# VHH binders against F-actin-capping protein subunit alpha: the designs that were tried, part 7

Target 1, 308 residues: F-actin-capping protein subunit alpha, of Arabidopsis thaliana (Mouse-ear cress) (o82631)
Amino acid sequence: MADEEDELLETELSYDQKKEIAKWFFLNAPAGEINYVAKDLKAVLSDEEVYNEAAMEAFPVYNKTHMICLEMPSGAGDVIVSSYSEINENEYLDPRTAQVAIVDHVKQICTKVRPANDEELPSLYIEEYRYALDAEIQRYVSESYPKGMSAVNCVKGKDNEGPGSDFELVVIITAMRLSPQNFCNGSWRSVWNIDFQDESQVLDIKGKLQVGAHYFEEGNVELDAKKDFQDSTIFQSADDCAIAIANIIRHHETEYLASLEVAYSKLPDNTFKDLRRKLPVTRTLFPWQNTLQFSLTREVEKELGLGK

## First folded at step 20 (VHH; from i1 with Y58N)

Design l1
Fold by ESMFold2, last read:
Structure l1 (fold): chain B 308 residues (1-308), chain A 124 residues (1-124)
Amino acid sequence: as target 1 above (308 residues)
Amino acid sequence: ELQLVESGGGLVQAGGSLTVSCAASGFTFSSYAMGWSRQAPGKERELVATITSGGDTNYADTVKGRFTISRDNAKNTLYLQMNSLKPEDTAMYYCAASSPLWRIIEQGREYDYWGQGTQVTVSG
């Protein structure tokens, strides 16, 4: 038994094991930091193909999950990369300009734009609601999130020509700030699904809020705070719905931020040093050792939800 | 559009009093933390007084007991009442605002918005 145990302890990671570990590090990169992780992984991985394959698989998922903003060519503004704007892996709709952004995920750039075709856009009926909501959300975001970005997409019922069928709009709000001079990077993401129900004449509203923060002055501390919401309001005109929805979103996001501030005020001195134990990922280069393999594999499985 | 506009600066004799104000627009004033900073000739900018959205105040040691920060959320206006002024209080005074999100995440290390400033000059 000892000989077999010693032999297994000396086994190096396979190509596929290294790839899955690299993907894990990409997908768990703090908001705005995936390219720092990429540089570190290039330095550590012995096989360029392992790196390239891991990046090609991870960046599209990371970019959609973090809802990254990419500048469109020729001053057309920004597009938000998300599953709600996704036409296919590399194409993302910007409903404000009726354009489709063509994206290189690994480079994180919008390389070209094309006009959206009619089947990719909502009907005039749905667009009335989308446009009104987008205007109210832009006002809210400009007041509440410095340099924040937002989008409103139709995700169900875009071809409805009038009342009689349900449709669904999704509001996304994102803000990010990289502040290396303060050794702190932070992000906000919120997603609000609004289900316009024709039969009941009610809007069913579900929100998911998420705050990320990464503190790296003395080591590595990463915080991830999330909250879900459920709410409803009456189905009204496009303008009245937009106002009601924006008020609901403002209320919940303001209340959440207030509760987060209270939680922060209760943190004891040196809390950020203690919190590093909850975030094993660091800028320290990953050692490829069999003993650390078991410990690292356990953390990877936990982060992927495999140990539930 | 977001604006922070200071006013009320001027020339004051040592020992005198002056109140500066900051009119704010384009953001949810009641939810933002606010502050006053000053920059004297040849010196770095110095945070003088702060007030949270809940009304809790903090002051630099050099102004404690002499300066009072306050806010009027109905008028979206920030105030700094300065008493017992000294020549070393001579500076450009700037209004600052910090959003709830970034105030929390950055732990008050920076402000998101700054005004143009109002000059306070103390003679004698």
Scores: ipSAE 0.604, ipTM 0.788, lowest interface PAE 1.3, mean pLDDT 83
Fold by ESMFold2, fold request of step 22:
Structure l1 (fold): chain B 308 residues (1-308), chain A 124 residues (1-124)
Amino acid sequence: as target 1 above (308 residues)
Amino acid sequence: ELQLVESGGGLVQAGGSLTVSCAASGFTFSSYAMGWSRQAPGKERELVATITSGGDTNYADTVKGRFTISRDNAKNTLYLQMNSLKPEDTAMYYCAASSPLWRIIEQGREYDYWGQGTQVTVSG
């Protein structure tokens, strides 16, 4: 079906229509798989200009929404590409090192870095809170997410010089694993907005997380599960706030993972049971059930009480 | 920061007993599933015993009734008690850990962390 549809696209659709369709495929690529989609599109599109324009428009959006991690030159660590770190279309702040990463979105590389300008960095007052929180989140992520990455960005009130106005920090936590040897790719993304409210002396905490999994042995089974959280705590010192926020995040993410595990255990027997019973290090995988039309997202949301 | 350090290996006569330990740090030990794997020279790695965060155990047929896996969450330590040892049990024994997220997504197909191993040699 894809070959027939692509052939019709080449004969019946305008340049702009082909570009928008290609862009749609890029933007709907599973986490970590946009380059596989790129190879497929390059193979079926005869017009290289359509492909190049679609890629140039789609990759920046994909990279920011998936919060991809790019290694910065000279061993400076990684930068997370997101709307929260964006200086402009091709420049992303790493607040941990006070550097701005210059990004080639289509190649998905950081080509160089420059020092951040003072105007791009939060004030000393805000940085005290950002830095303390970043330290606690790094500890939490290192304990809970193998090869996980995190960042803490100031998204509102970065120029505040002291108490008197609200500010907002965003915690980003990402983990991705591509396991072609096990025919499984997975991802975790959580974003926590912390609104430091000066008048009320309360922190308003909102979390959004998204779990992705793509199982592709003898079929195509995808999970794309999302959950929102709401919580609060009191406005304290930078260190005490950091501890409280990290504890809240740990609590909610741990509780969600427990719920996700329960939802997985209630999946129909032929979904994952054969794979779960065999350890993939040295064992031949049992043939996967053909579930091309099966949606793990729909079944997991049903078990979590998320309807419709 | 995360570390798995095995100890307690050594030379043992056939029919003897030995306990190996794995000290863990840098992760929330009580949340992780743990296991012991072994690899003999020239052989493929074999997962011989596993224990869930809830304490449920499983064993390879080659070691059932002779090996016992256990964990002490207060000490962040995993144990493998090996009895009635045979020369065929000679191998490097590795500790393994699996995080909650990847245990769920990978469906137990991979472990996230491995130790450097401790050698167990059974003579006779």
Scores: ipSAE 0.586, ipTM 0.755, lowest interface PAE 1.3, mean pLDDT 84
Fold by ESMFold2, look of step 20:
Structure l1 (fold): chain B 308 residues (1-308), chain A 124 residues (1-124)
Amino acid sequence: as target 1 above (308 residues)
Amino acid sequence: ELQLVESGGGLVQAGGSLTVSCAASGFTFSSYAMGWSRQAPGKERELVATITSGGDTNYADTVKGRFTISRDNAKNTLYLQMNSLKPEDTAMYYCAASSPLWRIIEQGREYDYWGQGTQVTVSG
């Protein structure tokens, strides 16, 4: 019986052990599915206090790593929750509107906004670069990611008043689609760090791309593929840098998606029939609903030449 | 602004042929997978032909051997050549586009953008 095994696990485990197991399940929820995990955990945990504490600790981490988008009140647009936009645990800067979103992580809502303070915003010099890049990235995302979201944050050197010191901008691109009619949920997240180097007059560009997919037709099949990139270009005007950076990002992301498509075409026809149950590294196996799981990440990374 | 504009529909005799086309703008056409769907009055929409960015095609059983999908990436145009037309082919024909990411993830099951359609009527 599932009820008997759930009770046995809870009676054998301390409060802290139950909490850490619950947190693990929250943090490993597929993109867009943490609330499904939350419902299941609440149903099987006898102790509401264990559930509440685990959620309070896990949701902020989950929300930032998945860079979730939350609608700001009164038509102020959306904010992306990330480590790059974080002012404090519950406050996130939207640099496009100069607003700070106050969020409730467990409910995954933005409860209110406030104007950003001057010290929370970059200098006019940096803003010229941030603004130009934001415009080019928005155009690229609108062409390439239906309903995609983007943000450009300054993470280093925001107080620079002109040439003479390095600064760093971060581009975030995110898109997510829940397709219950196709038994498939998918996500894209890319983060591009652009280090504007004064001495060398070079932009050092590093990208981290991550694609997730969860297929749940007669089983659970999960993809979580990651790819890192390195590139560079010359330090130019704000407008010319924005164009060059956006072109570099478009090139790498387009090439990666082409490679991913090839990798998908090389999967065996019966890939979804060879399902295997995942076991947690640090906990006793216990049955949740539909606990049969399989990961395609290793197979896809092998075809992409990743994970070496 | 992304647009898909179909043209070339009309009235044809049973056994005849017709080509419909779809002009695309506002996205990188060569990167998107494309398709044609149709919907007759009172029936559900049916995806009848698809073509990947690399030119690989797939067809519904009801049109195999009679319809040919093709694309011209230089002109951002999608085509559907329909031969041996039957009265059952009478429908509104819609152009569809699927972004690179979602084409891969959803295995071509959903399309992100649709045109307004062009009517094809086959007299029998």
Scores: ipSAE 0.617, ipTM 0.763, lowest interface PAE 1.1, mean pLDDT 84
Fold by OpenDDE, fold request of step 22:
Structure l1 (fold): chain B 308 residues (1-308), chain A 124 residues (1-124)
Amino acid sequence: as target 1 above (308 residues)
Amino acid sequence: ELQLVESGGGLVQAGGSLTVSCAASGFTFSSYAMGWSRQAPGKERELVATITSGGDTNYADTVKGRFTISRDNAKNTLYLQMNSLKPEDTAMYYCAASSPLWRIIEQGREYDYWGQGTQVTVSG
């Protein structure tokens, strides 16, 4: 039975195709591993322009999606890079400290910090609710997620000076751990949208939770678990709302993690081995079982038609 | 700030009993899996006993039948009752905590927090 050498027709990829492939690799990098991907791409891509352009386009998206945390200069604290804190493409608000971080996305660093202007900050009325919630969430996160980070941003109604109009706060929680000694990297992301409805006097609460893990001891296995929640509570004082919201978040996240633990404890060891990664160009399933070590470089080379 | 503080260590004669405790603070104790590890001089640290958030326990073969791990969530306290102690049980005993998230991701391979330890010495 003739090993049909899949003559990968070495079709020379166009500039745009190469760029799109590179972007795909960046965007699909596991949490905390985009720089490894970058290194591999840089080594494989023969075109620096393609690499740079792809990086410039992909890193901002990646950074916001993964809600990376950056240290602000001069001990000003940390900022979570997300769409919810975004002022513009390179500036992100830390509402806790009322500072704006200027971010180099490709380098994944905060290059500068400036004070937020009044227009960028919520009103005193909104800040009361935001601040209260932030305090409760910080406590929760510290107690639940080692080295976790959180932020509370106002995304609607920030200029409300008092009751009478709706506003929306978003709670972001992120935790990441790189554990190369255990051949795994992991991440937690949760986003909670809280709609404060003045007319109905109800808080509508929606949560999106995500657990990510990359296992690379015997192959390349990615875990991506997501769950959405919805809940509600009564519109009360800022402090009472904060407590109620935090409790709701705690409840759902705790239950979710518990459920995951049970679910994964029952999974056969081989289940992870059956996970197949689709490659962007050839759409071929990567046989993880045959590779002792995941080589992104090889995949990139293959996709770029550079593989001998 | 998260803290684990062990207590109850001391000198005990072979065949004796001792209970060590770990006071936990700064995290949701009831949600964490807890464990005891020990390290004898010149030896590697070894896991002695574990208890899940649900109360399921596991023991090293070396201590099985002699040691009992338990927890009081209301008091945020972990216990290790040690019976029929042997000179080989002489070690620094450490309390450890693992968070739900990382326990899932790392499959329980690592603990997130450790205490400073309490010394248990068994005189033969």
Scores: ipSAE 0.810, ipTM 0.901, lowest interface PAE 0.5, mean pLDDT 89

Design l1
Fold by OpenDDE, last read:
Parts: C-alpha cells; structure tokens; sequence
Structure l1 (fold): chain B 308 residues (1-308), chain A 124 residues (1-124)
C-alpha cells in the first residue's frame, strides 16, 4: 500500500512490476469500486498490455472474493460469483435454478446462461438438504438484508445418494450498497460452512462474517470488520436441519450487528464526521471515487514511477 | 414482501391528541430501527421521532415533550402518540424502517423502507 512517505521511484518500473502494482490496486479496491480503480489505472498506465493482463488476473479473484452478484440474461435470475459456485474459471453454478452462468470477469457481466449438467448438480439426496436450507436462508435474508442475496452450494459429497457419508453445504450471503449521496459504500458478506457428519450425526457449523465500508467524505477511510463463529447442531431431517441452521446463522449475525451498533452508539455525536473519526479504521485508502480521481491519479503515478 | 402501512390519521382540533400506527410485515421488525417522518405541503420531509431496536428514542425539537414514539415487537407495530397538537403539525406522516446493517454502515442517515403515509390535519 502506498504511503505518503514512499519515495518516488528513480527508475522506470519493469513490465512485471507495473503489472503487480496494478493487480494490487485492483485486488484492494473497496467493494463495488473496482471499476473506479480500473478507470484510474487505465488513465495512468501508459501500457495497455500491462493493464489488460493485470485486469485479467485480478478481476476473477476480486469478483469471487467480494461475491459479486450478476444478473443472468433473459430474466434467468441472479448468480453470486464465488469460489463455492465455481465450475471453472468463467462458469458459475446457480444451484437454485440449476443454471450455469458464463461470466466475463473484467466486464463483470454474465454473458450467457446454460442448464447445468447432471454431473454438475448434487444428487437428489443432497439436493433435498440443499433445497430446504436454501428456502430458509432466502427467507432469513429477505427479512434481514435489504436487497441481499444468498446461495447454498454443495462443496463436498454432492454425489452421495443417501446416508452413510459426510457432505458439506456452504451458505453465502452478500449485500452491497453504493451510497454516494452519503459518501459511503458498504458491503456485507457471510460464509457459513456446514459439515454434515453422518457418523457422529452432528452438523459442524462455521461462519465468517465481514462488514465493509468505504467513507470518502472529507477523507478516505475503510472499515473492514470481520468475525468468525463456530456452532453445532444435531443431524436431523432436511427440513429440521434447515430450520436449525438458519436459526444459528440468524442468531450469530444478529448479535454481531447488534454489537457493532452498540459500539457506534457510544460515540459522542451521531454525525458522519464524528463517526468517521471514531470508527475502527483499518486503513486509509487511496481515493477511488471519481470525485477524487485527480488525487488518486497522482498517487498511482507515484507508485508506478510515472510522475513526480 | 416488506410492507409498512400507516393508519390512525385524521382531523383533530388544536390541543387534541391522536395516535398513528404503522403495521410492519416482511422483515424482522424487532431488529430494525424505526422512525416517523412528516411532510407538510410545500415543505421538505422532516424526521419527527426515532426508536432504536433497543428502545432508545429521539425526537425533533418541534415535537419534543408532546410526541411519544413506541413499538410493540410482538405486534410488529410502531406507534406515535401525538399530544397537544398544533396546526403546524399538519402533515402526511410516514413510517420508516432501517435495517441493522445499513444503519451501521450509513450511520443512520437513510431508511430502507417507507410507508405510504397517513394524513394528520390539525384545525386551528
């Protein structure tokens, strides 16, 4: 990350160095802001080849990490791009609709959709559990996260035809909002791994929650709050498991958000400026917003040794 | 589908009292912060009262001491008790809800959902 104390490069950077720097900028872009970074990088980088290679390498990683949601063509629905739904580098499964989205990562669009093959889908046995869980999670998300999205993917044991073997489902929940009028962008991501253990008849549940925010009024501040959870419940019917899992997820996520709210409520003033100053700032970011493009460009030039 | 439906508005004489209600559905009411806003003809919408999920309340200076915001989580209902009403209180009153996530991120600046409003008219 570029610091104000960074010395200007005296020598021209190599192709590889430029590419790595560009990749770093892409990968570290705040949620929903990678295209702002792209615009600035493209403007600053004098080498289109470097830019393209960096983008091709970084965007897939960024998209999966941020679990971006893409609209599938012809009203086929939305798909969450993640490592958990990945069939290959450009194809992602929507298990809810049993469709596969073909994704252009750099453009961040779904270009095509096709039916999933049988081998890409879970067995009927697994699908029963997945479907039940998906239904409960959808309900939860709709009630808790405005414009949030979720998916339930099987990541292990998808071919299990019945009891006797373990399998793993992953619940992913994502929500993002751009709020330029408030000079902030925010995101929520949660990943819940549910290990269905047949021998022990226990579900091992692990959750990773992340709240991200970028504040860019009178500053450039990024909030990145993370918390991990572990829980367990009894292995039951598909419906009962779904209910139990959803309740566990609801409980932990609700408590986590409540804890954050309490932390913010202790602030002396509820003004953006005051809150911004009191937020648990993880780092000062480059100005990725268009309104701060000039400053960002200068900083990028410094990093790339292209300007003084 | 999420819905906020206001009710209880009407015509009341100056000095009178009125309670408006907001029925909420389609979201976890108990986790949301709620608020009342009002908009008088030709004026901007203004926040009148807020209540957190924990029950903490805040009021605009213009209504402080006269209005009381409350919630019944069991009934998924928000209330605004209005006493000592004045002609200046005449407005469309809107119920609003803010989700935990976005309330935190946006620092309470925005509400996620709004009702259609209920008209309160105070005659002089």
Amino acid sequence: as target 1 above (308 residues)
Amino acid sequence: ELQLVESGGGLVQAGGSLTVSCAASGFTFSSYAMGWSRQAPGKERELVATITSGGDTNYADTVKGRFTISRDNAKNTLYLQMNSLKPEDTAMYYCAASSPLWRIIEQGREYDYWGQGTQVTVSG
Scores: ipSAE 0.800, ipTM 0.896, lowest interface PAE 0.6, mean pLDDT 88
Fold by OpenDDE, last read:
Structure l1 (fold): chain B 308 residues (1-308), chain A 124 residues (1-124)
Amino acid sequence: as target 1 above (308 residues)
Amino acid sequence: ELQLVESGGGLVQAGGSLTVSCAASGFTFSSYAMGWSRQAPGKERELVATITSGGDTNYADTVKGRFTISRDNAKNTLYLQMNSLKPEDTAMYYCAASSPLWRIIEQGREYDYWGQGTQVTVSG
């Protein structure tokens, strides 16, 4: 009775499989921690080509998704990397300063800055609204989010020279804090799409809010809270619209944060331990077991089948 | 720019009372949790009193029953009424502010902003 020990031939992962796994790790890195993931992946992946390719594909997506902020050279300010500011794969518009940042995504640096072309900028009409809104949002963000950053981009109708057509502005707000001393990293991201409807004379406002936190003192716990909002206001002057929009944003974001505070204050400390960890292969959420010290390297090895 | 400016410190006799104030600017005061910390010479900074945006208060055991933290949102001012002062209360008193976001994320462990402090000296 030859017990055919099914030598589960640990089939060596293919190039593509390795790449996909690597990409997954990159893409699912907590806010501000992609470089740590990169380091671990590089150490575990014995294939530089796979690593590089995965990085090249994942970093741009990660950067835009997380709305990372980059410092532009020569004190030109900061730019938020997002799909809403994207001119092309490596160029991002800072509408506030009318500059375009050239970004190395893998290095997460702005390598160059150039003036925006006229074609890349909104019309004077749109700029009036954008500028007004930007001013109000900046004020709001400064008062509400320590070290927060914001941008207002026109995503539709940028060439409108006056009334008669719809246009859309997007407000993006981002705040991130790395607090290794507290064994946590956190992030805030909000995206507000404002559809200026000329015919109806209504602003349709849609917000997506996200709070992220990674706690790594006693394990690997991620907080991921999201909320969507919808609101509207009347299409008015640029200044009035700006005020109204900012107030709406302030209201919803403040309420949301307040609700979160209440929700989490009521949670026993142990509840955080029950937060689910996403595993790379199944993308399923698993309960975090307190006993497992988070080792990204081990996880990577496991996923890559490199674990003895 | 966010600013916290403490005032009202001074010399007081044991058993006396003193009120320190903190004037806040540059942020939405009403949305922030506020607190008072103190640091005595040679000692670590300790949280003395906290007040949430909703007005809930908490006190260190060392000051409970003697100190009262309050806020006036209309004036963007935080107060600490100190009664029955003891020599042990001698310290630099600091005003602190915590933003809603980071308070959630950091579980209230850290304040975002601090004032320069006001000196309170209690003579025996």
Scores: ipSAE 0.777, ipTM 0.886, lowest interface PAE 0.6, mean pLDDT 88
Fold by ESMFold2, fold request of step 22:
Structure l1 (fold): chain B 308 residues (1-308), chain A 124 residues (1-124)
Amino acid sequence: as target 1 above (308 residues)
Amino acid sequence: ELQLVESGGGLVQAGGSLTVSCAASGFTFSSYAMGWSRQAPGKERELVATITSGGDTNYADTVKGRFTISRDNAKNTLYLQMNSLKPEDTAMYYCAASSPLWRIIEQGREYDYWGQGTQVTVSG
């Protein structure tokens, strides 16, 4: 029999509960910060197998969602990891170089490359459109996104040998800046689906962008802004389509940035007081990694019920 | 393709005046925020003047009232008019540009591109 005391029920999460919570933290890590989450989770999870399973399930999703850029060993530049470039879980096409990057998702590295097979590449007909668009997008990105990356993938109809059937190209634009000296990390991701419709002679264009920002000088402020776009233009030659599509993308992204600037101007005066325009030579910086780890450690311990 | 090319530097006496300019290409000049930075030997770069795409200006305290930044969007050219020059103004002067996205996110704390610089030397 027990006395009338408040019996203390020590709480302990099950294996599956711990795994799903860990996955949630991985998948909600700010852009560019998943490895800080990984370090904190590894430090607080006693069961290594829970951590390993959560990481193996989460990193592939995170990497594709954030469209991370990995340097290829061949010296051919970077590959963008996305669902649009995915051949299988660990292989991602770089259509610009006709190479396939082999990726270790948890380590976030490209371990090697191989030449793409003919079946992994679009037909010469589709490639004419993909190549022309890729050139115009590279020009736009170089003018608009410092150190930005882009890719153009064919996601539907890649085996079409000429006019007579529909195909779809996807434009990916990414830019990321980790700026711990300014206590700010930021990211841009835009995805544009272009449906080339043969019978109607129309291009249906759908865009989605996502702007991420993490401010951590005097607190922890995060932005995750999303916007959808819809437009159309006439199906033309490969070169004319490329120009028209790039102009449409430039127009919408420029208009969105103007709207974002207005939204920022309406924030409370002290929200970004240390982020206001300042002359860099007078700044004193704190190590942002230690500050971020502290906030993440408290949140992780709270959500996992680990008591610290 | 993006280029920032400064010119107009030289030797001037203390109390004198000088105008430097920056020719820009490879981006939509009117949409970028622009600035002038300077770097003396052995020192870090410092921003001395900035101008937004809409023409609003800001100045470092050390140059307020003496320097004037301006832009000509039709010529894709940025200017810095420097009056009442002091020996401590001696530096390499760099043209700087900030893209729309990062201007907004970083609130003007950093600039994305710099030119090669033009030397301004102020004697005695």
Scores: ipSAE 0.578, ipTM 0.742, lowest interface PAE 1.3, mean pLDDT 82
Fold by ESMFold2, fold request of step 22:
Structure l1 (fold): chain B 308 residues (1-308), chain A 124 residues (1-124)
Amino acid sequence: as target 1 above (308 residues)
Amino acid sequence: ELQLVESGGGLVQAGGSLTVSCAASGFTFSSYAMGWSRQAPGKERELVATITSGGDTNYADTVKGRFTISRDNAKNTLYLQMNSLKPEDTAMYYCAASSPLWRIIEQGREYDYWGQGTQVTVSG
């Protein structure tokens, strides 16, 4: 009997209304949890075309904003999906291997790779800076973030053939851990924009750090902590710049982690009290079913004018 | 690249002493929390001693007053000094490391890296 009432309610909303609701749930999925949301949405949506279109529209946005890592075929390593590596919606540059990953966003897989063409790669001059920085960042990440991933992309001035013009590199650092046995999922994302200024011979460095955590042993507790940083250093050789930039990044990220630990120690006792229970009340990753039905009910009430 | 290598295990008579060590590489040792766990045949792993990056220590009740954990950040080495050994202390002893990020987020529930272990046998 509940299936008939749910089907009737669903048919009363337009195709586009159902699609936008589904997209909202996809885009608000915690880091690493979009496929759990997808499974739950499939279970309650009767219209496969609504689901498919919502997923096709939401997954590319989700994947780029979360900077997901996809394994490339034939042991070529991983590519990070981001707006900084995007050639087009389905193609993402891996500058480390000079390959372009062809991705299926909804399946979250890299289906093929192709060699990057010369116009997609930075000049030899820029590549010396990108390569040196990439090496130092890989060292830092391997020491500091278990199973962490990094990439260095040129986002401005890639065709410069020597000194005389500005260029910009972006460092991405990401780490994710899904711990269902501990009812905890966590993520780290940092993005560092480095503006190499030729006239002033200064590097302007801007960082954005973001930590996500989702605790679901009893209830749902979500952390989304962000911090911005600015710094600078002198414009030097490619190798010296790489060392200086990596040291700046290490300093700021280390200080941020220290502040995060202090913030955790100040949380009220009840924040994690329920996470240690032997039999918690809620053990689902995403309680969207009540939210979806609540939203549909509000839409119906709004259309009928039942609010005072 | 990352390595935790234990050494110093062996056969010791009951009431004796032994020090095991763990050489670490491939991560920023001074920022990681470290620990020793042990596993006797047929039993589950037991965390026996921990030390934070700042040097604060914690011990299981079964080893308090007998075991001392310490770290030398200059040598990237973790130590466990074991005194007044009992036959019940017979186990494989494992070195463990926890990164700053995941130590915070997981609240110490998991360790990121484990060594291969060193055997301690207490006769009696």
Scores: ipSAE 0.609, ipTM 0.791, lowest interface PAE 1.2, mean pLDDT 83

